# VHH binders against UPF0313 protein MJ1155, part 32

Target 1, 273 residues: UPF0313 protein MJ1155, of Methanocaldococcus jannaschii (q58555r285to557)
Amino acid sequence: GIVPVQFSVVTHRGCFGGCSFCSILHHQGKVIQNRSERSILKEIRKLLNHEDFKGVIQDIGAPTANMYRMGCKKGLADRCPKNCLYPEPCENLIINHKPLIKLYRKIRDIVGDDVRVYVRSGVRYDLIMYDEEYGEDYIKELSKYHVSGRLKVAPEHISKKVCKAIQKPDGRLFKKFLEKYREIAEKVGGIKEVLPYWLIAHPNCSIKEMIELAEFIHKNNCYSRQVQVFTPTPMTLSTTMYHTGINPITNEKVYVPYTYREKKIQKAICLYR
Key: E = the ipSAE of ESMFold2; O = the ipSAE of OpenDDE; V2 = 0.75 times the mean of E and O plus 0.25 times the DockQ between their complexes.

## First folded at step 20 (VHH; framework vhh_vobarilizumab_d1)

Design x5 (from p3 with E54Y Y108E; at its last look DockQ between E and O 0.02; V2 from the best seeds 0.00; counts 0 for: pae O 11.5 > 2, placed apart)
Fold by OpenDDE, look of step 20:
Structure x5 (fold): chain B 273 residues (1-273), chain A 123 residues (1-123)
Amino acid sequence: as target 1 above (273 residues)
Amino acid sequence: EVQLVESGGGLVQPGGSLRLSCAASGFTVSDYYMAWYRQAPGKGRELVAGIYSYGSTSYADSVKGRFTISRDNAKNTLYLQMNSLRPEDTAVYYCAREGDWFITGPDEGMDVWGQGTLVTVSS
């Protein structure tokens, strides 16, 4: 089930992720609109004084949790047509987790040791991997102080073919992340468990690709229960692919699993242990 | 069944006021971050106002001082009081609930949406 969002604080608006199935780009754009630390901390203080507060901040979040104070150094995101992260990060993209780490620490200073502050919004693991200077520090902070149960990440898939359609990195990068995260979390005594979200029956995902995903899940000891079947939503690239059978960016044909039967089979493959 | 149903939209003159309602079923509004969005013709959907489970509110700069988001827990209903309406406020207004981020296609993790109610501000 869906966990209620209680006592959550938004850190920023927008998302430069450019995921094919997500409509955020069309609604909020790629420009990250950051709240000031002052504003965020003010809200935290207010939250702490609420009569129903029980010592848990459920989320310090946003469309993507770790895009705070990131973005195009040239300020072009509002009129730039390309994906900022795919197939590789744009050279103009500022990827720096330091501001977010500072924010987390300030929040912890304000709330004290008896209050838990979680990050439950989706974390872009690839941004962590691309941040050579502060990526590991971010893992330390997350795993040690801000993860409840399992770290939520959304690789969605690992197959090169599917990830091309989704416009996300493939399983190679995710595997590296898993190894790094688990290692660092172990060292700092943090939460090592990861909860990867999987998207199945997306355009370009056939039974073959699902077998690839299943193999990856088993080989890397991934949690597999968090799986979602792709459902077309308005104003997304994936929806266009779904209806047209074509990737409009590449003009390549894409396989589309339309039948309920196949969707069910794919789900079964993903969940099989 | 989890559902949101908006009402209260209509035609109003500039400077006028409207109050939108969003009736929730299948869940408790006070347990969630709730928000109003709007989408004008030919434009993207934008956040108008949000209310956290603990009662704090936030507004888009364009509506600050004019709009007020609130909720009635007893009625399990979300409201948007819109004052000093302007032609640029013309849009379909949607209420939404924040859910889990893994849901495909949502805006900022919003997983439940109403069907929308049209607000037209015109002289």
Scores: ipSAE 0.007, ipTM 0.229, lowest interface PAE 11.5, mean pLDDT 90
Fold by ESMFold2, look of step 20:
Structure x5 (fold): chain B 273 residues (1-273), chain A 123 residues (1-123)
Amino acid sequence: as target 1 above (273 residues)
Amino acid sequence: EVQLVESGGGLVQPGGSLRLSCAASGFTVSDYYMAWYRQAPGKGRELVAGIYSYGSTSYADSVKGRFTISRDNAKNTLYLQMNSLRPEDTAVYYCAREGDWFITGPDEGMDVWGQGTLVTVSS
């Protein structure tokens, strides 16, 4: 097929997500480097004049689409060793979707009703849930205007053991997000479908945890073919767990699915329909 | 070419008021996030107040309820109304413009600065 992101605009760089499978050598990647609204809108106006432009802006995004103008309010992200989001959001972390909502509205005003503007980059659902002031408005904005097909999110897993190892919220928060997103999307006539990205065979993920995930997927109607198998890459906390069998943060022993056969079984369980 | 010029600083008694102005040339203030910063003797610059291109404002906790940032787009001028002044508000005040790329956090990403105007609060 064709490249799915032909005309797109980057809003920011960096990610303060803190997932264990992300490299610790990317500590300066916690810094959110934003574009000004002026710069983004100028690029949008240039795209509209391109002869090959056919009325679709494929992505207004970044590696994590909803971190625009978020981050450490003290500017310490490049030197702070703390996880910004796990187990709870840091008190110095700006989590506010208002700037992004305003940006989306200005883009739509500029491009008009005949141009489609999508967010195909994945969003962090936990940031939406943590933003008590503008999280619901962001759901309205996204689902009504900026989702093509299904909203992309990356919960990775839902089991408490696996999510603790990954340093992400478990399925309790994700279930609440699914309910809130679908309810609001239905109310505004938006796209209510969610496309979760799953990570299987991560440390602490045995067949038991995969069965737990499969049951969650069935009960919550969140089937996805977006399944990645954990691969131990250099310089990540998860790779340390993979090779040592120990979580270096908690000092607890972790199960590691080493064999190709088990990984294949886990994938089959995850994809079960 | 691009320039910010502050004015309106001076000596004032505690509890008094001042209005700072920042005249901009070479660009349109309403196209940018604009901010006021201050620098007390022996300290780094700190954010005081900001105004987004879409009109929303933000304030440091230490000045909320006492200071008001605003702008006059016809005059291409940024303002800081400073009420209920305290001795700890004594500083050089600078206006600044956000660049096209900026890091989340205080004052990083401001690409144009004024030369400052001194505010002294003392009796």
Scores: ipSAE 0.299, ipTM 0.748, lowest interface PAE 2.4, mean pLDDT 87
ESMFold2 (binder alone), look of step 20: mean pLDDT 82; pTM 0.821

## First folded at step 21 (VHH; framework vhh_vobarilizumab_d1)

Design aa1 (from x3 with F108L; at its last look DockQ between E and O 0.71; V2 from the best seeds 0.57)
Fold by ESMFold2, look of step 21:
Structure aa1 (fold): chain B 273 residues (1-273), chain A 123 residues (1-123)
Amino acid sequence: as target 1 above (273 residues)
Amino acid sequence: EVQLVESGGGLVQPGGSLRLSCAASGFTVSDYYMAWYRQAPGKGRELVAGIYSEGSTSYADSVKGRFTISRDNAKNTLYLQMNSLRPEDTAVYYCAREGDWFYTGPDLGMDVWGQGTLVTVSS
C-alpha cells in the first residue's frame, strides 16, 4: 500500500451540510463530534515517531474538513427539521474558522518545517464565504501551508435549478469564492488552484443545465476530472426525487435524467475543454 | 471511574475571599485542559478560568486580576482563589475537564463536570 494515505488525522465527525444527495447524514449524523486540540496533538506527536512515517501528514480532515467546532450552538441538528445552511445559514449555526486556524498553527509548531501537513478532505466554500471574521484568514492559512496541489471543494453544480434541488448555493456564490480565494492565495504566495467536485445527472439537471455548467467551467477556469454521476442511495431526498419525479420539500415536479445515453452526454459536456 | 468534586463555596461579604477546590479521581488533572465555569440564577454557564496541561492560564475579563486558577498535581486537585468578591460573582461554580471527543452544542466542550459549589456574595 501507499504509505502517505496511512498517516491521516481525523479532527471531527458528522456533517450539517444538508445536501439532498448525501448519505453522510445517515452514517455519522448532523451534530458535529469534535476532538480536542489535546487529543489531536497527542496523536500527531505519536505519529511523528512511527517507523514508517516519511514526513507527510496526508490529511487533517473529516467528511467536511472545515466543520471543526462548528454546528448548532444548541446541539439540536439531528432532531431539527430545518436545513442548517439552505437557503441561508441558521442564526444558531456556529460558523467560525478561528479554532481550525489555531489548530493548524499548533500542528505546524509541533511538527516543524520539515514535515508537510495537508488538508486533502474537501472544504465547504460557502462556510468560508459566510465567515466574515475568519474566512479570509482561513484561506491564507490553507493556501499557504495545507494544500498539496489543488484545493478540493464540492460545489456539485452551479445552475440555480439544480442547486435548489441539491440544497446548496448556486454558481454566483461559487464564482465569488473563486475570485476571493485566488486573490488571497496570490497575495500570500499560496496554492491558487481549486479542484471542484462535480455531480452530473442529479434531479433537475438536464442537458441545458450541463451546458450552463460547462460554460461556467470555461469562463472561470475551474476544470476538473472529478466528475461523478448521481446514483440513488437509500434514504436521501435526491433518491426520493429520482423515484417520484417530485421534490418532497418544495412539492415541485423535477426532471430526472434516467437514460444511460443522456448521462453519457452529460459527462462528455462536463469534461469538454 | 472519572469524577470531579467541588468544595469551598459559601456565603461571603463583598470584598471577601474564597478558595474553591476540585478533587479529581480516575484521571490526572495535569494531562488535560481544566476549567472553572459558573452559572448565575437564570443564566447560562460561563467560562471563568482555565489552565492548560502545560500550565498556562486564561481568565474571563470580569475576573481577571481577582481570581487565580491553579492546581496541585500531588493531590490531583484544581483550585480557584477568588479575591475581591462582588455580588455579581454569585453563582454555582463548576470544575470541568475538556473531553477528547465532544459534540458541538451547549456543553462547551467539557466531558466531565462536578456537581458544583454555591458561592453567594451578599451583605
Scores: ipSAE 0.423, ipTM 0.798, lowest interface PAE 1.7, mean pLDDT 88
Fold by OpenDDE, look of step 21:
Structure aa1 (fold): chain B 273 residues (1-273), chain A 123 residues (1-123)
Amino acid sequence: as target 1 above (273 residues)
Amino acid sequence: EVQLVESGGGLVQPGGSLRLSCAASGFTVSDYYMAWYRQAPGKGRELVAGIYSEGSTSYADSVKGRFTISRDNAKNTLYLQMNSLRPEDTAVYYCAREGDWFYTGPDLGMDVWGQGTLVTVSS
């Protein structure tokens, strides 16, 4: 079949998220590799002149959309075993959305009002929350100009036990983000809808934790259809937990849902309305 | 060949002014993010000022209001106007071009550098 031309632009490579289940760390590393504004804008201009261009840039993206020009100020990420974001952001981590906001604005200036520029790569909501100076500005820009249908975010879960295993913030921070995002989006006339990615049947996620997630989804009016069942992949901490029943970082025993039946039940719970 | 050549450095008294020039060859200055860096004796290299391709500028806090970065597209030259110079401004000043790819970290994302020009502020 004919593959349509994809009008998307990569802003950077790498990811310092350190999610337990993610293999990006092993493929691209923790060090953020950035493209210059010149390079990005040059590519944008090229896309605009493409014969098949229909006025939409599908993505200004990366493994994580909002890590552009972020990372370890000491340049140690490639040899540092520490999670840069969990349980709290490292003091050496540069968290600043200003460069990305500037990039978005420059792109909009180049393409004009008749062209849509979307961010469809996943956004780390926690980075927004940790950026006290430019986090809200990023929400304003994102929601008003760069979200097509729903903002893609990946809390994965909200339970403390599960989030500890995944090495992400728990539902408390996500709830705060949801409230802030919706408020700001409403004020600027932006897209308020959020698409949270949920990961179920991960190590440390029992039926109890799944019910907790379902309740959270209901109470906070979250979209629940974007759900994935955890599947072990090579070279991840989550996979180690799956096979050993132990968190190798904490040496704590973790619950592991192994059975197909339980996985199906958890999925049903998540989708229940 | 792509290169940058700085000039205009010298000895100046506190409160004085200097204008540094950076002549580019092999590429168009206005197409790139360009910057001035400086390295004082015994210190690391630090960003002083930058100018984006669209013409917007940024400055280190230590030089804001005193220094002005600009460019002449016709001459393909970058400038740094330094006013109200202080002894702490004493350094070798470098002009540089930002590369298309760079890492976040202590390393500068600049792929072309000049040889530097010495600025000495002393009474």
Scores: ipSAE 0.612, ipTM 0.819, lowest interface PAE 0.5, mean pLDDT 93
ESMFold2 (binder alone), look of step 21: mean pLDDT 83; pTM 0.828

Design aa2 (from x1 with D107N; at its last look DockQ between E and O 0.83; V2 from the best seeds 0.00; counts 0 for: pae O 2.1 > 2)
Fold by OpenDDE, look of step 21:
Structure aa2 (fold): chain B 273 residues (1-273), chain A 123 residues (1-123)
Amino acid sequence: as target 1 above (273 residues)
Amino acid sequence: EVQLVESGGGLVQPGGSLRLSCAASGFTVSDYYMAWYRQAPGKGRELVAGIYSEGSTSYADSVKGRFTISRDNAKNTLYLQMNSLRPEDTAVYYCAREGDWFFTGPNFGMDVWGQGTLVTVSS
């Protein structure tokens, strides 16, 4: 079939998330390469004039939607082995959503009220939480103007054990985010629905941890259908853990669900209503 | 040819004022994010002020309330009005243009630079 023209705009490249299962670090690096507002807006204007434009910009995105103009203030990320976000954000990391908010507003000014501009790339909820100055403003802008259907976020898991292996915050921070996002979205009349991505059968995730996740999903009224089973990919920490049964960072033994049966069970637990 | 040329630097007493100019050629300044940087003796280059294409401005905390960045579109020129100058403002001042692609970090993102103009604040 004929593939329709995609009206999406890339804002930046790279990702400093440092997720254990993700290979983006190896492909694009953790140094954020930004496009200028000028270049982005120029592209937007070009899209508006396209004969096939139907009034919707599908995405203003990147590997992570809200890393625009963020990064190491010392410029060391390209040669720094440290995870920038885990276990806590690096003091040298610039976490500021103001540039992105400004960009969104400029885009809306250009396209007008009859054009929809969506953010469909995944959003790092933890960065929002860490931005005390502009995090809430970002939620306001995002939920009010740029979310179609559900906000895509990727907590992956909530268990401390699993999140330690994944190198992400655990369910405590995500719960806080959910509450804050829903509250703010409600206040501004924005989209309050969230689409969390869940990763199951990851190293250090046993049936016990899956039950914990299922309970969290139920208690917090989370959408549970967006679930993926962990699959080892080359050159990731998670893959190393999968093959070795050891967390190479901590040298701790990790549980690894290898069997197809257990993977199916974990998935069933996650989807159970 | 794309270039920036600073002028207006000089010797001034503490508390005095100075206005720097940055003449652009080969491009339109109002189409770009433009900024002033400075480099003091023995220190690294630091951002002083910026002006976005739509006209909004930002300032380093050290100069906020004292310095004003502006532009004249007809003259295609960037300005830095410096009031209440202090000895610690002594530096070579550079104007720069933001490129279309840039890395986040110090001195990243600016693809065109002027030659610089020296500002000396001394009694």
Scores: ipSAE 0.138, ipTM 0.565, lowest interface PAE 2.0, mean pLDDT 91
Fold by ESMFold2, look of step 21:
Formats: C-alpha cells, structure tokens, sequence
Structure aa2 (fold): chain B 273 residues (1-273), chain A 123 residues (1-123)
C-alpha cells in the first residue's frame, strides 16, 4: 500500500572529513553550513502538528551527523590543501559535541517523552574520540536516547595500509572507540550495539587485508551486513588511485583489486560469520 | 531593515561598572540567539556572553561572575551589565545575532552585527 511518511530534519551540510573515496566535497563543500537552533526547532514544532506524524523523528542528521558547528575556525577549509583530520586533526579544527548535545536536549524538551528522536545518519567515531571534553557525554546522549537499533559508524576498514589510502584512522582507534562506547552505553542503560559500514576492494585492499578485517570483526564482535564495494566516482583521490595504481598524495604504488572475482571473494570474507 | 545599535560605552576606572544596550530593529530579539562580542586593539573578536531564545545564558570564563547578559523583550533590547571592570576588559563591544544558516568560521555564525561601542578601563 501507501508508503508511510518519514520525518527527518537536516542540521547542516558539507563535510570536512577528507576521505579519499568520498565525493561529498564536490556536492556540498568542505566548509560546514549549519542551521541555527531556532531554525531546527521551528521545523520540529511544525512537524509535530503534521497530520501524518506518528511520534517518530527518523533522523536528526546530515551526511556526517556529528559535524554540526564543527570545522575550521578560520573558515579556510575550501582553500586549504591539507586534510583537516588526517593524519591528525588540524590545530584550527573545532571538534566539540556540546552544540549537538544541547540541540538534542532542546528537541527532546519540545517533543516530550512520548516522541522518539533518532540519529540514523552515520557518525564519525574519530571525532567522538578526539573530543576530550564532550565525547563521552555525546556517547551518553546518543546511546540512551537517539540510537535506533545500532549506532551507525563508518570505519571502512581497519588495516593500516588500507586506512592510509582512505585517509582515516586504522583499527587501533576503532577498537578503542568500540570499548569506550560499549562501556558508557552499558553504564547509562543505552543501546550498546554498533553497526560499522565496511568498504571493500578499495586501493591497497587485497585478500590479505580482508582476512585481517575478518579477524578484527570476529575478535571485536562487530559483524555487519553493511558492506559496500568500492566504485570509482569522478573527482576523488581513490578514483585516481584506481586508474593509476599510485597514491597521488604519497606517490607510492598501491594494489588495486580490479577483477569481479576478487571483489566477490572480498565480500564473502567480509560477511563471514 | 534588520539592525543592531549599541550604546553605553565609555571611560571607567578599574572596579567600576557600565551597562551596554543593544537596540534591535527588524526582528524580535527573543526569537534568536543573541551575543556580545568584544575586540581589543590588535586582537581577534571574542565571545563575551550569549543568551538563547529560551533565556539560558553563557559567559566567557574571563567575565563569569562580573558580567550579566539580559534582555527586555518589550523594548526589544539586549543588555550587558559589566561590573568590577578591569583594564583587560578594554575593547570595542559588539552586539550580534545568530543567522538561520551560517558557515563555520570567523564570524562565529553571526549574520548581523552592530557598529560597536568602545569601553575603556584605565586608571
């Protein structure tokens, strides 16, 4: 029959993440464009009066849900050649979850206890780990009130070689995040389950790296059916690596899994239970 | 026309008090996050105090306990009461309104600024 009406609210646009495979930079830009609390709360109040509203706000989100009011304090992200997060966060990068925590609490105050409010957009776990002041409080807020089923994160891979090509932290940081998130969620009676999104067949990802990932998944109990096969898209560093066999940032040669058969094997390894 | 006009600045000895006013026109002050910023000569602009639409307030550590932000909704006016003034409080003080959409960057999300009012604290 009739498709149910889904209610979601966008908090910001853009992404300063700098992932080699991500095309968000040419779709929305690197400088975060935020909505004010008043704009967001006004939309929330209108949606509560909608005749089709059934007590669930499906997503308070964005391409990366936890970049709200974050970014370069100098406003230079679109002009800067450096990656804002890789290998380490830039000194000028605002990483602070307090504005999001405050926004979530204000939304809950307006909608009341009988309305559920979720963050179904993925979060960057590394931003949570880098936020020494409010990272733990953000985990408390998310796990207790705003996770529907499992918290969605996008580590992509855990191998040092693959994550270097992607320009994301490797599995050492992700393991620390899993432990911290699960401990805090347990303490506050929140949802402990994490749903990682994996990216297979990225440059530098051979069968060896997929076996390493499978072992990590088993050891850390982070199984996921959310597996995407790398597809070259225009205007990304990863697509350059795919076609040239060279990482244009490091000038190092990279392994590229070209064949359908290898990609199928990598997916099977990733999904192994 | 949306406008912010500050007044109340002047010369004050250390330990003295001033009250700054910010008259708003073209919008309702209580509908927005409103803030006071200041800029000392040769320095960057910094947040002093803010007031959210629901009335909660925040303060920079350097002024906490000495300054009070408030508003009078009937007069559509924002205030900054400054007590126990110190020489380091010397600056041009600006009233600002947060925009409905804004880029992260040096404007701090503010889309309307007043012209500023000079506060000088000297012995």
Amino acid sequence: as target 1 above (273 residues)
Amino acid sequence: EVQLVESGGGLVQPGGSLRLSCAASGFTVSDYYMAWYRQAPGKGRELVAGIYSEGSTSYADSVKGRFTISRDNAKNTLYLQMNSLRPEDTAVYYCAREGDWFFTGPNFGMDVWGQGTLVTVSS
Scores: ipSAE 0.519, ipTM 0.817, lowest interface PAE 1.3, mean pLDDT 90
ESMFold2 (binder alone), look of step 21: mean pLDDT 84; pTM 0.838

Design aa3 (from x3 with V29F; at its last look DockQ between E and O 0.75; V2 from the best seeds 0.56)
Fold by ESMFold2, look of step 21:
Structure aa3 (fold): chain B 273 residues (1-273), chain A 123 residues (1-123)
Amino acid sequence: as target 1 above (273 residues)
Amino acid sequence: EVQLVESGGGLVQPGGSLRLSCAASGFTFSDYYMAWYRQAPGKGRELVAGIYSEGSTSYADSVKGRFTISRDNAKNTLYLQMNSLRPEDTAVYYCAREGDWFYTGPDFGMDVWGQGTLVTVSS
């Protein structure tokens, strides 16, 4: 048959996330490059008049959907050796969802009630939690208008040991996010469901840590079929840990799940419902 | 050719007022976020005020309550009304237009700049 044309709009490039496994930094850079509202809205107006447009904008997104107009207020991320988000957000990091909320509302004003506008790119839930001023409003906006099934987030793991190696928050913050997101989404009549993306077999992730993840998933009702097995790729801290057995940041030994059998067992534990 | 031309600068006593103008040409002025920046001798450029196409505004803390940015989209002109001027406001003032792409940072959103107009506040 006929393959439908899908319509998506990019809002920015780059990622300041600092995840040990992530190659996005090496392809797009650490400094966020934003589009102006004018440029984005002009593209939206043009796509509404496209003969193949069927009333759905599939994604208003980017590598990390909620980094629009965020980043180092000094503009120094490309020169700075420090991780912008781990162990805690840098004091110079702009974390503010107001520009995205404003953009989403302007898009909805332009497209009208008959057009669905989604954010299918994953969001970083920790940025939402760190945004004291607009984080809750962003949850309201997303859950009510811009989620097409389940909100995509990438916690990767929840074990303190594994998340330290990944350089992301552990399950304590993710649990708080799940509770806050679900409460707010229920109150505004939005989509409450969350789709976490898990990364298994990362350095420091033994069977014990996978059991901890499985227990967390059960207790917090956050089941997901979105499971990636860690694969060493060039130019990442995680790949260095994989090959050396040492975390180069802490100089501590790390457990590495090398065998195919262990990776299969970890996947089975993660997917068991 | 895209151009921004500032005018209205001059010498003024502390406590006085000036109105800066920026004439825009070569582009659809009404579509763009516009801003005023200033640069004192020996210092970097700093944002003074900005205004979106729909009229919403923002101001640096140092000028809030004293300066008012406005635009006349029919005349393709950006304005900065500066009241209660102080010696610290002495600078070259620049009109600037936001580009279609920009890096997050203090000053990396502007793709077109005017030549600047000098404001000197001295008694």
Scores: ipSAE 0.424, ipTM 0.786, lowest interface PAE 1.8, mean pLDDT 89
Fold by OpenDDE, look of step 21:
Structure aa3 (fold): chain B 273 residues (1-273), chain A 123 residues (1-123)
Amino acid sequence: as target 1 above (273 residues)
Amino acid sequence: EVQLVESGGGLVQPGGSLRLSCAASGFTFSDYYMAWYRQAPGKGRELVAGIYSEGSTSYADSVKGRFTISRDNAKNTLYLQMNSLRPEDTAVYYCAREGDWFYTGPDFGMDVWGQGTLVTVSS
């Protein structure tokens, strides 16, 4: 079939998320490489003049949509062994959504009311929560102007045990985010729907933890269809845990669901309604 | 030729005020993020203030409430109003233009720099 031309703009490269299962760290690094507003806006203007442009910018994004102009204020991320976000955000980490909000507004000013500008890259909800000054403003802008259908977020899991292995916040923070996002989106007339990415059968995720996730999904009315079964990939912490049965950071033993049967069961539990 | 030229530096008493200017030429000034940096004797260069093309501003914590960065796009000029100056503000002040790509961090990928202007705060 005919593939339509996609109009997307990259805002930055890199990711300081430090997720245990993600290989982006090894490909793009922890250092955020940003594009200037001038460069981005110049590209936007070019897109607007393209003969095949149909009034939609599909994505203003990056590996993580909301890391624009964020990162280590000391410029040490490339040689720092720490996880920048886990278990708590590093004190040297710049978490400020103001530049990104400004960028969105500038883009909207340029394209006009008849053009849609979407953010389809995944958003780090925890960064929003950690930004006390501009996090809510980001939700307002995002939900009102830049979400098509559902906001993509990647909690991956909610169990403390699993989130420790993944090196992400647990369900407590995600629940707070959901409540805040839905409240703000409702107030501004934005898109309230969220698309959470779930990762199952990760090291430390047994049937018990899977049930915990399923219960969370039900209690919080989360969308559950976006689910992936963990698959080991080279050069990741999760892969090491998968093969060794040990968390190399903590030296703790981890449960590893390696059987196909259990993986299917966990997936079924997640999708059950 | 792309060029930035700072002016307005000098000797001032503590608590005094000074206004720096940066004249830009050779490029569309209004399209660029601009910033002021400073380098004190024996210290590294540090960001003082930045300003987007539309006028949004940011400041280092050490100068918040005292310094104001502004721009006149019609005159292709960047300004730094410095009030309540302190001895620790003594430094060579540079204006700079942000490049198309930059890393988050202390260097911020500025690709054009002025020659600098010396500000000395002393009794």
Scores: ipSAE 0.578, ipTM 0.795, lowest interface PAE 0.5, mean pLDDT 93
ESMFold2 (binder alone), look of step 21: mean pLDDT 85; pTM 0.853

